# VH-VL binders against Imidazole glycerol phosphate synthase subunit HisH (hisH): the designs that were tried, part 3

Target 1, 225 residues: Imidazole glycerol phosphate synthase subunit HisH (hisH), of Colwellia psychrerythraea (q47xb5)
Amino acid sequence: MTSAKNVIVDTGCANLSSVKFAVERLGFEVTITDDITIIQQAEKVIFPGVGSAKHAMKNIKAKNLEAALQGLTQPVLGFCLGMQLMTESSTEGKKSSTEGNNDDNTSHIVPCLNLIPTNVEPLKAQGNRLPHMGWNTLTQVSNHPIFKGISEGDYFYFVHSFAAPISEYTIASCEYGSTFSAAIAKDNFIGCQFHPERSSALGSKIIQNFLELDSTELNQELVNL

## First folded at step 12 (VH-VL; from B19 with heavy chain G59D)

Design c59d
Fold by OpenDDE, fold request of step 15:
Structure c59d (fold): chain C 225 residues (1-225), chain A 122 residues (1-122), chain B 107 residues (1-107)
Amino acid sequence: as target 1 above (225 residues)
Amino acid sequence: EVQLVESGGGLVQPGRSLRLSCAASGFTFDDYAMHWVRQAPGKGLEWVSTISDNSGYIDYADSVKGRFTISRDNAKKSLYLQMNSLRAEDTALYYCAKGPYDWVFESYFDYWGQGTTVTVSS
Amino acid sequence: EIVLTQSPATLSLSPGERATLSCRASQSVYSYLAWYQQKPGQAPRLLIYDASNRATGIPARFSGSGSGTDFTLTISSLEPEDFAVYYCQQYDNWPYTFGQGTRLEIK
């Protein structure tokens, strides 16, 4: 049976090429797949995402990946939307109509994978332009192994209009009108709101730290924010 | 099958207004970002405007900012482009285009309509 | 804005031949690049997204490669219906921009 050490999950809702390139540039081998068996047998799983939670979850279900992802015991790292999908749910926005002078904004809750018991909500930008796009600094960084060599004040690349609030699962924070979780973690599941693959050397360091992570380290007591 | 049908094009004088429409079918309209892209006669493609409900994102090319307004009616599965203060350089075939998601960042145009022609001339 | 430069401007080939089209970005766009085909009198059609993924229904003879600033669209064996104008488009950052196009014509 085909196996891979490192796997990028193909949900059909991610720029997989960018992630693959980032991993391979570091000298690691990686396989892109939606094959459940290969994903389950991988030592490390990268879970990227772009687009909407609704669309991504639809694809995940269509590919019958939901239960498999929920049952993974090896380290999993979510990128951007991938992180958001690890939560219990994501509240997304929707406009009923923009015709005329009536802009009624409605929101709907998208159930996600429920790997980390937190939620994603619209980012409280406090007058700042949405989405939060571009380089921003981590304001707090925990001692989580993925942040080895990463410090407060370091820049990472963000593209999002939704965010997980600060919670017991927050392992790094960022400010954009309000404080939000730049990264969250629980057990073997880790998520970054920023795009490591777009975050230059420091982003590469995050990826490297993850791919070199000893699974036993995740069972140790970590200091979250 | 995804279908996008543009209408509303025509010949107008500079300074006048025109409203384009795009009728969508074959997909859940309100689940996707929508775009306008134009092509001047014998020229390449130029992005004009984008709208996404999920992200609340609306944007315009610099060449049309302040003059054009994108909107949508999800109930009617329709996209609109209100074009005011039209200029000769706005002469083009205007395409309605669909995004792959209701998210317009790091995304592309997966389906296009046949276009509607706008001619601005004295 | 990010400028995409396509080359050559015109490519003259015969059916059955291999076509190689280039798109260069003024700065890195990672893999956020799409290719479109436009036949005369028709709307553009998505061929490739994310630099190397074929869109639904696109024949296997079409392939995309590259990352960063240099991208290539390859047609392994040209069919008569492949003679058209091809555009690359970046979606790394707004405003999204297109290349000026490559016209693939029959020799």
Scores: ipSAE 0.852, ipTM 0.931, lowest interface PAE 0.7, mean pLDDT 94
Fold by OpenDDE, fold request of step 15:
Structure c59d (fold): chain C 225 residues (1-225), chain A 122 residues (1-122), chain B 107 residues (1-107)
Amino acid sequence: as target 1 above (225 residues)
Amino acid sequence: EVQLVESGGGLVQPGRSLRLSCAASGFTFDDYAMHWVRQAPGKGLEWVSTISDNSGYIDYADSVKGRFTISRDNAKKSLYLQMNSLRAEDTALYYCAKGPYDWVFESYFDYWGQGTTVTVSS
Amino acid sequence: EIVLTQSPATLSLSPGERATLSCRASQSVYSYLAWYQQKPGQAPRLLIYDASNRATGIPARFSGSGSGTDFTLTISSLEPEDFAVYYCQQYDNWPYTFGQGTRLEIK
């Protein structure tokens, strides 16, 4: 197999076509693959996700991608669930039954890739409808390189019921009943809770910033939120 | 092998109630979102209702809101649709459908049952 | 709601021929589009998801393409068992909606 400059990781739990289209419309070439060697040799890695953390992690392990992803040294950008999978763990919800108005909600902790030392928890929506779905504004934006040309108050598209809290790794925040991390970063790993591929020109700008990112910029001291 | 078996359909008069059931096997039931989709005789497909535990999401088509209730029993690996105040336009084959994840947003229907027929007629 | 319009309503072809089915959305659905096959007296079967991915067990002669508002299902060489009704479905936003279907019949 030939090496690829830009790679989208195929975990089996993402709309890969949407991400590919978003990248290609910007004029970049990209390869979708679950081949470890190709992923490792890529200059840039996009790590999208949809569904549950439990299912995604199961697929990642089945494809033997876990160690490979954890060992990547090139820039990696996670989308939505992909961002969540970069954390230590995700607390997800389960129900045993809805019969007879039995609303016994149980939560389970799903170990994730542990690339960024934070956790994903149920979003505290404070009475707002879940999931957080649609356009919302970034309330804080750091000087991280992926946010070049992005400002506080800019709109992005969200689809999630879980979120990473504010931490030292937060590089952008959003409000939905509570404040949560719209994006997190550590070393070469970057995650966006929103969907850049669904966020119009500004989302495209983030993707472009990432694909044009100089890896040396990630080693610079950044002012986090 | 994934199997979905619907039951509970029948002939009823307008204003009456029916309860549909879907028995699931061949997969871990509580790890997936479930759906009801119906098809009127000789017509296309119409989404009816969706339930996801992980999402905490329950929703209905506008045409059935306030009348239908979706529920599930994970221990019994069963999906249900309580249909009240039935109308003639509710006449259809009702399919139980499985989602690929326990998350219903940006997702599709990967497996379908054979359906159960509901006929509402005076 | 997002409206999906399929064309043609009916497509008459012979075994061995190439079939091209169209699905147009009233607004962009990105790649959140699926194709289903329904044979007479049977439940729908998933063929394509995410616009271009074949579902498990689906023959290679089936392929999906397109993004945004225009999508195509292609059957490269029709087999006798391929004559059925085909539906597209968007899952960009709730409520999820289906096209009205294309009936592929034997000429």
Scores: ipSAE 0.861, ipTM 0.932, lowest interface PAE 0.7, mean pLDDT 94

## First folded at step 18 (VH-VL; from g4 with light chain Y96F)

Design m8
Fold by OpenDDE, fold request of step 21:
Structure m8 (fold): chain C 225 residues (1-225), chain A 122 residues (1-122), chain B 107 residues (1-107)
Amino acid sequence: as target 1 above (225 residues)
Amino acid sequence: EVQLVESGGGLVQPGRSLRLSCAASGFTFDDYAMHWVRQAPGKGLEWVSTISDNSGYIGYADSVKGRFTISRDNAKKSLYLQMNSLRAEDTALYYCAKGPYDWVFETYFDYWGQGTTVTVSS
Amino acid sequence: EIVLTQSPATLSLSPGERATLSCRASQEIYSYLAWYQQKPGQAPRLLIYDASNRATGIPARFSGSGSGTDFTLTISSLEPEDFAVYYCQQYDYWPFTFGQGTRLEIK
């Protein structure tokens, strides 16, 4: 089988073309695949996602990717829902909208990949409109290698109604009614709540930092927020 | 097989109300955002409304804001469009459409119903 | 709102020929573009999503390309059933918008 240096995981719940384009614009080659062997043999893995955790996890299981993803030892970068899927679970459900009729709020807990020991919960927007959408700033940024050249106050593009709270795994934070994890990391797994592929030059820098990341750097002790 | 069946269309006078329904089958209804798209006679396509449970998003085209209300009943696998204060320019074939997932963004329409005709005329 | 401009308005070709349809966005929309086919008296059918991915059941002769502002739908060899109206649609910004359509007619 053909090996690929960089891989984008096809879960069936992601805009793969936009992610691929973002990577290729930087001069990197990348393969989109749901082939377990190719994913396992990749030097770098990008794990994008859009939609609900419930639906994405169904697809992941249907594609028999769950165990493979959990067993990856190379660097993995999750985008948005991809990040959320790296956690233990995501509490999802019907959310209120300020622009229409609201049904009764119901929630359910979706077990995720459990790669990073934290959880995703409804974003505490404190009266702000949900979903959190558009450009917002990082309020804190750690010394994690993925954030090389990134500073507090830098803008990134967010689209989400759920978030990971601040924890020992938080490597960047953002404020939207409450403080939440803009990014989390543990071992070889990194997740960004924002969309690097939609975050202009700084988003590209995140992707570049990841693709150029030396795996040995992830074993170093990092300063947590 | 995915199936969407619209109903509730008809001829009404301006200022009147009409409620459209869409019956869904062949997929897990509550896993997806649902949409209304309309097409005036001999014209192109126009997005009307979107509802996403997971994101909590409900959206409307400016042309229908304040007059139309989208809702859904997941137990009945049904989508609705309450149309109030109807205008002549609301005359169109109204399509129920399925999104690829339950999210507000990056949503195209992967399946369409046959449509139901709404005619607003004096 | 984002304006999608399709060209040409009408394309006259014969079966077996290659068709190239264009869709231009008024601003950057990355790859958040879909293509639809609509035959007379029928509902639209999704052909391409995310600019270049064929939808389920769509023949290989259909392909999408492009990113940013310029997009193309290509039909490598036209079949009689391919003569229809084609729409592009962006889903990067609300409100979602459609192009005005390209009519592909038989020469």
Scores: ipSAE 0.476, ipTM 0.824, lowest interface PAE 1.4, mean pLDDT 92
Fold by ESMFold2, last read:
Structure m8 (fold): chain C 225 residues (1-225), chain A 122 residues (1-122), chain B 107 residues (1-107)
Amino acid sequence: as target 1 above (225 residues)
Amino acid sequence: EVQLVESGGGLVQPGRSLRLSCAASGFTFDDYAMHWVRQAPGKGLEWVSTISDNSGYIGYADSVKGRFTISRDNAKKSLYLQMNSLRAEDTALYYCAKGPYDWVFETYFDYWGQGTTVTVSS
Amino acid sequence: EIVLTQSPATLSLSPGERATLSCRASQEIYSYLAWYQQKPGQAPRLLIYDASNRATGIPARFSGSGSGTDFTLTISSLEPEDFAVYYCQQYDYWPFTFGQGTRLEIK
């Protein structure tokens, strides 16, 4: 059995290499693994993901990771789809919607890890093109510890067509036709809709802030948006 | 056995259109991103276009943007490339390719078809 | 656009010899580098993905190494069927790009 301080969960997704490099260039050691024991014993867990919730949840179940991820008590940071998988469900499915004005959209509901009580739904782009792809600013930023040195108006890289709505779990917001959760958190689970690993110096600051969390920082009362 | 079979190539004059098809079998088609890659006679490989599992993410090489349209029909397990305003430099063997993910970045091509030839000349 | 430069353009060797093929990226691509083999009249065949992982069914004599911008494909002891054109491909982001190829020829 190998023990590792920092872990990237190997869900079989595409973006593992860039996430690992982003951690390593900050001077931290990190292990990519799907070994439940190593994940559970880690001090910090990064939960990456890209692609569809349906395929990601299928892989998580095939690897027998669902219960293990739900039982984590240490800090966990999700990237992009990783954030979305922390919610109760995603409305992405086999059907795509037309850009804007999609009042008659039908979709398949994908149950997710149910760690943060919110849902992922089609981004209301209000005439803007989907997907939301490129650099965009945070419109509100809470005092959550991962946002040390991060301010409203700072740029991060987004690539998504679905988002979590604003809720009591929102710790940062972004606007693209409508306002959506750029980041959410509950207890030890933290998720970013943007890609820290592709967001240059500010993305690196998010990762560094997460990896440097101590046990007292998540116990303090946090301001919700 | 993963199988990708391209069709629809042929000889056309510049400015005309062709529609390529790729029939897929041996895997769950709607779980994967799909790609078109081309190879001009005696030349190297050029990525043409990518489409995600649900068609939500689509990309094109600059050389074909505005002229080519990638699409898929998951019920028919088929990938398509509509090629409009064809030019002589579009002459190539067009491959249908599959990657290992449903995602459109950070992905390589683990299975390829044998290709269909498009020749654009007067 | 990320440019991949392969060297040498042509490599002439005999069966049993070791082949070393290079691919250099114009910018950081982490480990998002694949190697393909293409024989005349055939589609490309995936050999190596993520810089160093052998694809299914690829013999152990093929190995990949490198990260960042500099990558190497090594064939430890050439077999007659290994004489072909080899391409590297980056897949960090669109547009996906290929190197110009290295032709591995029998000496």
Scores: ipSAE 0.622, ipTM 0.838, lowest interface PAE 1.8, mean pLDDT 90
Fold by ESMFold2, last read:
Structure m8 (fold): chain C 225 residues (1-225), chain A 122 residues (1-122), chain B 107 residues (1-107)
Amino acid sequence: as target 1 above (225 residues)
Amino acid sequence: EVQLVESGGGLVQPGRSLRLSCAASGFTFDDYAMHWVRQAPGKGLEWVSTISDNSGYIGYADSVKGRFTISRDNAKKSLYLQMNSLRAEDTALYYCAKGPYDWVFETYFDYWGQGTTVTVSS
Amino acid sequence: EIVLTQSPATLSLSPGERATLSCRASQEIYSYLAWYQQKPGQAPRLLIYDASNRATGIPARFSGSGSGTDFTLTISSLEPEDFAVYYCQQYDYWPFTFGQGTRLEIK
C-alpha cells in the first residue's frame, strides 16, 4: 500500500516521460501509474495522451481504468489526446481530411470517456495543412484558474488533426482555418488541445497553475469563455 | 516474437526509382508508428522517415524530402518506402524499425529488421 | 538539428573491465536518449531508452545515466559479446539523430 499526491495515468502513451519531466522540473513529485487505488487517492491527476483515440481507449479498457477515470472527483488535467478522450466521441478512427467530406464518419466514431459533453471532429483547416503542427496563439482565454498569467496572443505548441468545436465548455480558443477549442473544462475535468509539456515557460505555467489548484478555486472562479 | 522483414532493395541507376517493403509480424501492426533508418557502407545510422499508426503524421529527413514517400498498409501489415530520383548518396542498408508507441515523437526504435541493400550506381 | 557527439571514437578494453561511453547533445533533450549496440553484419539492438531504462532482455551490466545534454552508457564488467559499436540516438523531436558511434574493441 502506497500513496501519491500527484499522478500521471499510465495509458501506455509516448509522452509519459516528457510529462513527468515537465512536472518534476517545477519541483513537484509525480508518479506514473495505472493502479486504480493510487489514481483514486491522488490529489491531482494528469491524463496525458498522444496518438489515436482508438488505441488509447482500447488500452484504458484493457487496464480496467474506464470506470475509475469516470469516477474521479479531484482535479484532472488532460493533454492533447487526453483532452479528446474526455469528450463523448472522436472520429480519430479515420484519417483527417484537408477539405471536409464526412460521408462515412459514423463508421469511424470512437466512443470516449464521456466526461465533457462535446465531441471531437476533423479540424476544418480551410486549405491549411494538416496536421496543425507548430506554435500558435490562443485567440480567447477565459479566467479559468489554469490560465492565471496567460493571455490572448500567447503561444502554445499544437500537433493535431482533430479538434473539439467551440461550445459552452470552451475555456480557450485558437484559430487554424477555423476556430476550435484550445481548452475545455467541466467541473473537475480540464483538457488542453495544446501540449503544455512542449510549450516552454507558458506551458510550465499551465502545469504549475493546475498543480496549485484547490477545490475553492475550481468551484468558485470557473467561467466559460 | 516481433519480426520485420525488408525487401525490394537492389542495384539501380541514378535518377531511377525503387520501392522497399517491410513485412511485419508478431505484434499488432496497427497500434504502432513505423520508421525507416539507413546506414551507408562503413558509416553510422541516419533516420529517414516515420509514419504514425494511421498514417496521419509523417516525417522525413531533409536529405530525402520530396523524393521519398513512406506509406503503410495495415490490412497487409506492411510498411513501404517509395524512393524516387535516387542518387549515389542514397546507397545504404535500409532498415525497417518499430517504435514502442503509435506516436511519431518522443520515440525510439525497439525492434529492427535485418535491412535491405540499395546501391545507386551507374 | 540536434547533433550528438560520442566519445571516445574507439575504446580498447579487456573482458572484465568497466566501459564508460559518452554522448553529448548540442542542445537540451531532457531524457530522450537511447543507446543501441551493433555488431558487424547485424541490425542495431536497443539497450537503453529514456536515458536510464534497460530495454527488455538487456543484462543488468548495462546501465545508462544522464539528462539534459550529457549522457553515459556504462558496462560494468565486459563480456566477450559486448565488443561492438555503440550508438546514441535522440528523439526529442524530428529529425531524430544518432551519434557517430563508439567502437568498443578488445585490447
Scores: ipSAE 0.506, ipTM 0.783, lowest interface PAE 2.5, mean pLDDT 89
Fold by ESMFold2, last read:
Structure m8 (fold): chain C 225 residues (1-225), chain A 122 residues (1-122), chain B 107 residues (1-107)
Amino acid sequence: as target 1 above (225 residues)
Amino acid sequence: EVQLVESGGGLVQPGRSLRLSCAASGFTFDDYAMHWVRQAPGKGLEWVSTISDNSGYIGYADSVKGRFTISRDNAKKSLYLQMNSLRAEDTALYYCAKGPYDWVFETYFDYWGQGTTVTVSS
Amino acid sequence: EIVLTQSPATLSLSPGERATLSCRASQEIYSYLAWYQQKPGQAPRLLIYDASNRATGIPARFSGSGSGTDFTLTISSLEPEDFAVYYCQQYDYWPFTFGQGTRLEIK
């Protein structure tokens, strides 16, 4: 058996290739896998994702990954949907049509991995166009180790219509009509709403900071926003 | 068996409108992004538009933006393309296509319909 | 927009020969490249996705390779039904774009 130092969890999502290339061009080896043993034995785990929480949670359960992901103690970094899946729930479970009625809010709620006590809800864009798509700045940045060399006003790539609200778990914020969590963290679980793999040099800095993260650094007291 | 059946094509004058439909069967329509791709007579393929599983993400080629509207009705398992202000260069065979994901980027087209022909001429 | 350039435009070969078709992207697209076959009067048929994976039901004589900007479709031993037009498609981001096609014809 091989022991992979860095893994990307294969949830069957679309963006695995660009995430793998982003890691490899920094000079790190990485393995895409859904093998529970390989994931659990890895030193670093990247949890990518795009698309709906409903479909992603179905895949995670079908692959028997839910308990394994919840039990990870090494650093885990989620990209976009991967961050959202770390929350308690998301309001994106019911599909819509061009001519439909709206179901009640409960039928749109998708239970997620419940790793970070916050929820994903529709982004309050306040007249701005949805989805939030394109480059935008971080408005507040904590001292979390993944933000080494990252400052307020730095640009990252976003593509989403749902977001986590500001909470005690917020480690970076962004504004798009309203303020939302650009990144969240609790214990070993870290998530970014933006796409590090599409955010040029600063996105690469996030990935590099994560891959170079010592588990001892996660024991440091973190500043909430 | 995945099936995509387009309809609504025809001969129309420039400046007029036409609505294409695509009836889907053999898969869970609600779980997938859907696409329109066109092919002018004797020419190559051109992506026209994409819509996510819940219609939350929609994209258009620059050549049709502002004139065409993609939509879907998940209850009817149907995809639509409303084409307004038609021009001669819109003349093509229009394919309905399915991708393997509910997402609108990083996606190829694993199933195609047979297409419906749109001819725009005076 | 990402331009895909296919070469050659036309490839004339006999059954049993090896065909090599090229697709080059104007910028980095990782492995987000698909190959399609299209016969007259038919819709395109997916052959290869993610640069190198054969789609369901595609014979082993079809293989794809490459990453980044340079991609190749290889047909190891041509059969009569393989004479068709072949398109590459990038799907990194909108707009999705196709190459202009390579016509593989009987010599």
Scores: ipSAE 0.631, ipTM 0.837, lowest interface PAE 1.7, mean pLDDT 90

